# Designs tried in a protein design chat: VHH binders against WD repeat-containing protein 86 (WDR86). Part 22

Target 1, 376 residues: WD repeat-containing protein 86 (WDR86), of Homo sapiens (Human) (q86ti4)
Amino acid sequence: MGGGGSALRVCADHRGGINWLSLSPDGQRLLTGSEDGTARLWSTADGQCCALLQGHESYVTFCQLEDEAAFTCSADCTIRRWDVLTGQCLQVYRGHTSIVNRILVANNQLFSSSYDRTARVWSVDKGQMSREFRGHRNCVLTLAYSAPWDLPSTPCAEEAAAGGLLVTGSTDGTAKVWQVASGCCHQTLRGHTGAVLCLVLDTPGHTAFTGSTDATIRAWDILSGEQLRVFREHRGSVICLELVNRLVYSGSADRTVKCWLADTGECVRTFTAHRRNVSALKYHAGTLFTGSGDACARAFDAQSGELRRVFRGHTFIINCIQVHGQVLYTASHDGALRLWDVRGLRGAPRPPPPMRSLSRLFSNKVGCAAAPLQPA
Key: E = the ipSAE of ESMFold2; O = the ipSAE of OpenDDE; V2 = 0.75 times the mean of E and O plus 0.25 times the DockQ between their complexes.

## First folded at step 9 (VHH; framework vhh_surovatamig_d1)

Design w5 (from v3 with D107Q Y111H; at its last look DockQ between E and O 0.61; V2 from the best seeds 0.55)
Fold by OpenDDE, look of step 9:
Structure w5 (fold): chain B 376 residues (1-376), chain A 122 residues (1-122)
Amino acid sequence: as target 1 above (376 residues)
Amino acid sequence: EVQLVESGGGLVQPGGSLRLSCAASGFTFSDYDMSWVRQAPGKGLEWVATISQDGSETDYVDSVKGRFTISRDNAKKSLYLQMNSLRAEDTAVYYCAREPEYYMGWQNFDHRGQGTLVTVSS
């Protein structure tokens, strides 16, 4: 039973639960968004708070940290851009009429989803809304973006390709594919019988994977809108997804993580040990890290499925996890960010299978005993 | 309007017992999992216990296992927490909380009461 290592650092400066954690692209900084209506920037080197981002009038639902700016969205129906050095608010994006649930920054564009049943795209620099995506019948929860250059150069794709494709998931049980340039709904992905809670894109494969409250994962061709596969082994809501090396990892309310072959839909592994829902997962260097409603994080060997370590210390659900280098970062609704040392979790490189000494194959000199020709 | 109203808190000696109640209104009580959470002075929110819609399944934080019992009466739209062998570390404001129908990552509870204070002191 691997000794539950103590946290390297506990950052408990938030006055409310932490809803999301974002790692900078360079891995040097973390951004947390909290129920206390604030976000905080942290140094990964020492775990110190570098900046307090104050301005939202309600709780922060999601955040994304870029190299030059931080982005937060809130129940106050706004998105904010922040200077990462000074902590000052640079811009407020106004237009949503309900809770902003998720944001994504790509190609100098800011994408957002909201309970107002819309997704929107904004110019990062100008702060102006460039497109509104209307069509969902209920709340838009999740979103993903595929850049134009990642789309096949097919004639049909060229028109669609000028601005890329936005994929949204909604509580109306559908996912929608939008042309960003036109704002038009390209496809409606119908099949789920529950809310679409999470989605990931396989951009090279033009495939979307959606997780739902109907306990299924579904694979879709984002260009044709065709359902390719249904993954049916979970017994609870699929809460989070990650795509790694043609494997789909799913966390569920059924207290399990499952690993699936993206191409076949076959479940190749189930990770069990959680006492409550799996709320977060992250694959890193052969290790699967999970966060759970049981306030514990776990490390599994991704290949064997074996539990390697349990990280205990939080007192509430772990909402988000990140991994960089040899450090695991966990953010919890208990208001704490914890840093954990994950050194030694790399299974000893299995000694290369002993080179079967090819030498033994050659020695079967079947001595053809030449039967002596009896002289006639 | 969804309402959750906690009661039963108070001052108790170490080793004592207390029963908390939560009255629910404004929604179909039997359609939701329910939880107790607590917040000690100067500390963050802590999960305590959860009970399924029909009461068939219960779960507890390790520190209260064997001491606390969560129960529900769907006919009365009531949630209960029987607390036995109380300790000083159990001192907190206790909240009744409705589990969300959908886990949306940022919202762990869609509704929570005002709370009731439990103080364990000699």
Scores: ipSAE 0.416, ipTM 0.773, lowest interface PAE 1.5, mean pLDDT 89
Fold by ESMFold2, look of step 9:
Structure w5 (fold): chain B 376 residues (1-376), chain A 122 residues (1-122)
Amino acid sequence: as target 1 above (376 residues)
Amino acid sequence: EVQLVESGGGLVQPGGSLRLSCAASGFTFSDYDMSWVRQAPGKGLEWVATISQDGSETDYVDSVKGRFTISRDNAKKSLYLQMNSLRAEDTAVYYCAREPEYYMGWQNFDHRGQGTLVTVSS
């Protein structure tokens, strides 16, 4: 294998695979979580490691970086909050009894999903668990959140609507919609015949898109629980999803990315350059970036489907990518974080009302409501 | 419980050959693609080769093409790597790995053995 000859920088400080990569909202810092049991903070200005976050007693499974705090979760069954300037652990969130797989910080709340078959919400500031979401028959892999201001309203305030909705995906083949304020399961989204691996929300339409080991994507109304659409062209697990306006992009174990019209389910493009699964996906300014099990990242013109660049240098699967400004960040099980210059890689014209492309676990759009969330 | 046990490593001169074996148990071996992944001293993990469930498709990192052959015996629940024309840069711990069930980052190398050391030196 070659080296990182085209990379702006190779950051190889971790002593184990990098499981996740998070960019701060202000774009100034990156957070990596690793199999070596540590997380690291990096400056985007010079690529230098700014802090080593030590304290977890097993591998760091996932992380999320905010401007003033870093959050990590781990196979040690805990979540930790860290000061981004000092690297000091500020809080340990205890209660899960197995691997914490994912976390999400939104609306001054910390949400978590775990192999203990539960999701939980915690007060970020107080460090205490507020609710437990119990009902899945197996591991909870993924989650997304719809804030109260994104939900239908009525003349009467509903207590359950005040906390918003959490949507979870599980190895039990279901997704569930939970009322955060009450802890009650509002809907169970049944239809997948395999694990639900990935989940994105179209918040204005109250629609969840789920990807599964059954090789399908499904669209659901999260208020009614109705299955709206099934997307069937993939021939392997759907590993990752990205929602861009009315388009859904999906990465799969079948080595392709597909682009779909969200409203109709029509597959409008297939991107076919990968030699292994497509494990990471990010749309930015008309360019579709991918990360793959073949250790390469790629950039495609999203409109035409043309492969514009292959980013070679990693030696094992790319677990996570991020794009900020003119830099692509790739994190791999080879233990390296790589920074790539993507100046001049532009595709189709940027949509005028862009969706902020957050992680596939969360959408931050705000919309007007139609109906209360309580069952009839 | 998924178990993968590698064997067959050792010391060999440049140009020599070794055959690595991996015994699998605790899962339906024939339902999964299998890989070899190696780690040279002080380096990160490197994918080496992958073989499909039925053995009909194989793929290799460019540096080992023509020298290494991945194979499997589903009846014996075993994975093999025949390594010929060995070079000093092939020195590494070699891990047997199963295709992950879920592609959740940390899971992508979770089902693997302890590794077997291959040392190529004169």
Scores: ipSAE 0.635, ipTM 0.862, lowest interface PAE 1.7, mean pLDDT 86
ESMFold2 (binder alone), look of step 9: mean pLDDT 82; pTM 0.823

## First folded at step 10 (VHH; framework vhh_surovatamig_d1)

Design x1 (from w4 with M104F; at its last fold request DockQ between E and O 0.81; V2 from the best seeds 0.71)
Fold by ESMFold2, look of step 10:
Structure x1 (fold): chain B 376 residues (1-376), chain A 122 residues (1-122)
Amino acid sequence: as target 1 above (376 residues)
Amino acid sequence: EVQLVESGGGLVQPGGSLRLSCAASGFTFSDYWMSWVRQAPGKGLEWVATISQDGSETDYVDSVKGRFTISRDNAKKSLYLQMNSLRAEDTAVYYCAREPEYYFGWDNFDKRGQGTLVTVSS
C-alpha cells in the first residue's frame, strides 16, 4: 500500500481542456471550468462529479467556488452564479462586451475583468452592475481586492476607501487602484514595459506585487502609487505569484520558480526541474507544489528547494492546481482532473540549516523579529 | 489575426512515414515557440513536440522520441513534423499551435490550426 506520486483518480468527464479549478472554503467541493463550455462540481470526499453546470455559450475562462454558490465567467461575455446543490443557474451577469478573463467574489461583491478594457463590480444577489472601472487603455487581465477594514483610517483615505480598493492589471502595462464606492481611479502603477499578468496583495502592508511579460515582478504601495522594488532575475514572463510568510514565489515562462524576500527583492532560491512554463503554484504546509506546461506537477521542499515528487499522467499543460487535506488536485488542458495522494509530504516545519539560511530582514518586519538561527 | 493551416495528413500503413506542414501568418513567426499537439479519437489533447524560436531547442513526448522530428523554417513561416516508423497509436488529428501570449489557462491552445488527420492502419 502507498500513495506517493500515484493518482488516486482520473476524472475525464469534461470534453475539453480544464481552464481553472477552485476549491470551496469548507473544502467539501471542487469546481472545474472547461473549454467545453461547462463547469462541473466535484466532491472532495470521493472525487465524484456532483453537478454539471450548463449554460455558457463559449469556454469557461475562470471560476470561483463558495460554500453555497459557484461562479463562472466566460468568453461568451457573461458571468454566471450557480446553486451548488442543484447545479441550476441562479443569475446571469450581463454587460461586458468581450471575454471575461477573471472574477473575484469578496465582501458580498462580484468583481470582473474583461478584454473590453473595463473591470466591473456587481451586486451578487441582483445581478446588476454597481460600478464600471474604465481607464485602462487595453484588456484588464487580473484583479485583487483590499477590503475597507484593511485600509488606513485617515479622514481622506477613509472616504476614498469606502467599499474597499480594487487593483487591476492590464495589457497596457499598468496596474490601477480603484475606489470601489466611487468608481474613481486612485492610483496608476506605472513601470512595467509589458502586460501585467498576475498580482497579489499584502494588505497589512498595503503592498501589491505584480508580475509581467517584461520578466519582472514589481512591488508597489497601493495608497501612494510608489514603486517600491523591482525583482529582475527571471528570463521570461512572470505568470503566477504566491505570497507566504514574507516570501514571494513566482512561476515563469523561463521554466523556473523563484523565491524572493518580499521586503528587499532578494532572490533566495530558484526551483528548477520544469521543461516548460510554470503557470501554477501552491504553497501548502512546507511543500511547494507546481504545475507546468510539460504536463507534470511537482512537489518541492519549500525551505531547502529539494524536489520530492513528480506527478506524471497528464498529457498536456496543467492549468491549475489545488491542495486539500492529503490530496493534490491538478487540472489540465488534456481535459482531465487528477487527484493525487500526497501523504508523507506534509509535516511540521523544520528549522533551516544555518549554512543554508535565508537573509534576515528585521528592519522591514512588523512586530518582533524571530530568534536568530541556531547551529544544526 | 493569427492563422495556422496544417497539411500533409492522410492514411499510412504501420511503419510508414508522413510529413506534416503548418503555414503561419498574422504574427511574427520567429518570435514564438511552436508545438504539435494531437488528439486521438475519444482521448484528450496530447502534446507531441515543441521547438524554440530559432530551432536550437526541441522536445518530444516519450512515445514519439526517435521517430518524429520537429523543424521550422522562419523565412517561410512554416512548422514541420517528420513522422517515421508510424504506429497505430499515432492515429490522431494533429494541430499546429503557437505558445500563448499570457498563459491564463484558456489561452494555452487558442492559437492553433484546424488540424490534419493522420490515420495509421493496416
Scores: ipSAE 0.753, ipTM 0.905, lowest interface PAE 1.1, mean pLDDT 87
Fold by OpenDDE, fold request of step 11:
Structure x1 (fold): chain B 376 residues (1-376), chain A 122 residues (1-122)
Amino acid sequence: as target 1 above (376 residues)
Amino acid sequence: EVQLVESGGGLVQPGGSLRLSCAASGFTFSDYWMSWVRQAPGKGLEWVATISQDGSETDYVDSVKGRFTISRDNAKKSLYLQMNSLRAEDTAVYYCAREPEYYFGWDNFDKRGQGTLVTVSS
């Protein structure tokens, strides 16, 4: 009965559920976005709230913490940039006409997806929208970005890839690949029969993995638009994906996490023990961490699939998890951020399998029984 | 428009019983998992119970196991929570909630009613 480790700290300053948790690149700060319309900056050292980011007129849906600034998006149809030291709002990005669902900051650009059926890219510094990506027939949910230098230098790709590629997933059942520089739809990835809820990019392989309400994961070549593989074993919506070392981890409404070989599509492991949907995944140092609708986080040995620890304390769904060093961070719709000690989860290095002493192989001295020379 | 209307709350003595009801409209009730959630004064939301589309599967928060029973009538588009052996700690506003469709943080149990107050006091 693995002792449900008590939280190191409970941060319950939000007055509404926490929808997302972002870790700073240096791991020193956390950013939470909440149903209460605010975001909060936290120190990872002591769990203290460093700043209250107040300004949104509706709930914060997503957030991203960078070194120099914090970014939040909201149901108020806006994105905000914040000073991480003072907590002051530096910029409001206006243009979306519905809920902003996700944001991504990359290459000094701000990308956003919205229920207004568009994705957009903004100049971080100027606050101006540089491109609108219009073409989805329904809500744009998820997005990922591939930088220009990660794309093949083929002549055709050079012009198209000057600004990189944005990949979006939508409730219309498609993913789209967009040329950021031109704003043109490069490819429409068709095949899902449900909403695309999540996606991850294998940048070196130019492959996108999409998860859907149709209970499938699909792999796509983002350049050609070709569907490469379909992963068909989940029995519920694929809610979250993580790509680690050529393995795809998927969390599902079927209460399982599955591990897949990215290259073959073979399911190599299923992680069970969740009582409700899997809502978040994070791989860290051989351990797979999960968040669930059952209000518990879990640590699994990623190789064996064995459940190592259950983190109990939240009273509602865990929406997001982060890991830095020896601390697990969980954000829940119960309004709390919890910090957990994850020391000791590293299974004792299995002693190297005893070197089967190769010594026994040599002993078969095939006694060449010298056939007695029959005397002529 | 999705509508959920809770009823049946009230004042009850410790050890007493209440039955909460929820009337659903504006969606195909039988296509969704349904839940009860609650919010105690000064506390965050707490999940209480969930029931599958056909009622074949149910789950409960540990603190209410053996005391509460979630049920549904799809013909009546109604969700129920039978609460027995009520305790002071069960005091809360109880909400009927449709399970989320996309499971994003902000849409989790977004479709819930106005709630019904249950007060357990001597």
Scores: ipSAE 0.644, ipTM 0.866, lowest interface PAE 0.8, mean pLDDT 90
ESMFold2 (binder alone), look of step 10: mean pLDDT 83; pTM 0.844
OpenDDE, look of step 10: ipSAE 0.350; ipTM 0.739
ESMFold2, fold request of step 11: ipSAE 0.694, 0.700, 0.698; ipTM 0.884, 0.886, 0.884
ESMFold2 (binder alone), fold request of step 11: mean pLDDT 83, 83, 83; pTM 0.844, 0.841, 0.839
OpenDDE, fold request of step 11: ipSAE 0.513, 0.509; ipTM 0.819, 0.820

Design x2 (from x1 with E101T; at its last look DockQ between E and O 0.67; V2 from the best seeds 0.00; counts 0 for: pae E 2.8 > 2)
Fold by ESMFold2, look of step 10:
Structure x2 (fold): chain B 376 residues (1-376), chain A 122 residues (1-122)
Amino acid sequence: as target 1 above (376 residues)
Amino acid sequence: EVQLVESGGGLVQPGGSLRLSCAASGFTFSDYWMSWVRQAPGKGLEWVATISQDGSETDYVDSVKGRFTISRDNAKKSLYLQMNSLRAEDTAVYYCAREPTYYFGWDNFDKRGQGTLVTVSS
């Protein structure tokens, strides 16, 4: 069958939908977080479950796999750190008073966003909250972090960014930029008329891109707070974003993916094939991978827009995808994790100019990218 | 409070028909796409059918195309699924689901009813 029509492996141990999927940097392990209240570690070599991470009292909403530790957050208002080898819970981070929606481990810090209208930073090793970021008028849905060394070295930028900058997006229609060292709000990014669902950060130029239920993407200077550009051609919520060099890819409830020039706002390609919302998006080596509410993943040639392959087998929405080497990983609300061989995709991959997301952080403590997509 | 209540399930012979209903309350029904999702015993959730706000656009999983019809009545705040030519593999609990607000993974099935059981057996 050639690997394009059937999964290499189907991992069906979870007893509820899989909400998120994280791949280890070396591609040897996977972490899944589920509505069954557990997370699971898997070997990529044989698809076997290596550990059951049990302890959360409600849905695992998001997860991130690091070299030596796994991190999960939950609707039980907690975050947990787990030993990758033993599966033992090593730390519980308490303080949030509602759903913890997203987490990010970077620069030996744990960042979290919550429906309690706050974001927080925690010491990974000590288990203590270091700062609370309060000011959003509603749920904090998404976040991204720029380390001090990823920011411009000008005196103004260096002063504002001494401890790094956290950017948060909220259902209140704003994004906010926070000085991590002080906890102070540096900028409020106003313009969206709906919830900010997704956020990616391009620190060489200190630019944030936000996607919203208002069907727009907006680009912002995070230091000055200036709105730089509005991307208006989508006709439904912008659910996920991927930044590749000077190109922005966006997945939408309008059932399309669009590719945009970041500098001009021009939409240079629209990818059509999806029967439902595009909930997950990943660019890898000239190929654009998508996950959709129609339960199919797809691979497109990023430059030409040509559909190369459809990955069928899931029975409900694909919540998250990852790509490493020649394997596509898909996680679905049907409770299955699927691994797909992507060797020999039709046509040669056309890689973009190099702009690796990991270069933004100088740290190998995040999964595949520094600013992961936030599919729903 | 968002509330979805499914009804119309039951035992039916292969080749028979059923009509499922879903009564909606606690939100502006006409603002949302609606779906039917089913779960067979021992299996994961499967999307079945979806309908747009005004009913002008519908779509179905391939296994039910030509046999099932989704419809809605916005004045009655009701969603329907007409199921014809039923087969044993259609046996499942059927859920009425509202379009997610935020599209996060855990939010995809957050607004649903309790389900109605359809059993297709001779």
Scores: ipSAE 0.476, ipTM 0.794, lowest interface PAE 2.8, mean pLDDT 85
Fold by OpenDDE, look of step 10:
Structure x2 (fold): chain B 376 residues (1-376), chain A 122 residues (1-122)
Amino acid sequence: as target 1 above (376 residues)
Amino acid sequence: EVQLVESGGGLVQPGGSLRLSCAASGFTFSDYWMSWVRQAPGKGLEWVATISQDGSETDYVDSVKGRFTISRDNAKKSLYLQMNSLRAEDTAVYYCAREPTYYFGWDNFDKRGQGTLVTVSS
């Protein structure tokens, strides 16, 4: 009966469900975006709310916390940049004509995806849209960015390389690869028969992994557009993905998490224990953490697949999880942020497999008894 | 347009029973898991019960197990919640919710009704 550890802290200041949680790079602050149209900055040290970010006219769909600024996007079709110290709105990015679903900040650029079927890139400082990526036939849900230096020096890539590549996933069943500098669609990744819900990039390999409502994960070469692999064992929508050390972890509506070899597409492990869909996952130091629609978070031994702990306390779906140090952060649509102690989840270092004493291999000196050469 | 319309709420005494109904329209009802969720005054949303497409699977929050029964009639495009042995803590607005096939933070229950108020009071 794994003692459901009590939360270290419960932060319930939001007046609506929390849709997303972002951890600062240094792990000292948290940003939450909520259905109540606000975002909140929290100190991880004491769980206190440091700032209330007010200004959006509709629910906050996503947020990203950087070192110097906080970013939020909303159903009000805007993105906002906030001062992390004062909570003041510094910039409003206007241009989308529907719900902004996700944002990403990289290389002093702000990328956004929207239900208006576009992705956009903005100058963070100027607040101006630099490029619009048009081509999807339906809502753009997810996005990932590959920096220019991560692109192989292929001749055609040089021009494309100056601004990097943006990969987008859409409800139209495709992912698209865009040249950020030109705004042109480089590749359309076709193969999914459902919406692309999640996307992760393998930077070294220039491989994109997409999860879809068609219950598959697909690996793509983002430069050539070639489908490399299809992962087909899920029985429900693939909702979230994480790539760790050539392993793909996938959370699904089928209530499972699966671990896959990225290179072969083989499912090496299935994590079962969820009563509802898996909405979030995070790998940290040999432990796989999951959030679920059953309002519970879970910790699994990533290698054995064994359930180590269940975190109970939320009353509604956990939408996002983060881990930093020895603390698990869970954000729920119940309006609460919870902090959990995850100490002791590290399985005892398995004693190194006994060094098979190589000594035994040498002893079979089969004494080739030299048969005495009978004198002819 | 997807519509969910809850009904059956009201005032009931502790220990009493109530049956909630939800009328669904604008989508293929039988293709979706359906849930009841509730919001007590001053509290956040709480999941109450869920039922699979064909009704073969059901699940409940622990606090209502043995007291509440979720059911559905796909021919009538209706979801039901039979609530027995009601307690004061069951006081809430109850919402019929369509379970999405996928979850985004802000779109977890892409469709829910206006809710029906259940008040359990002596």
Scores: ipSAE 0.366, ipTM 0.748, lowest interface PAE 1.7, mean pLDDT 88
ESMFold2 (binder alone), look of step 10: mean pLDDT 82; pTM 0.840

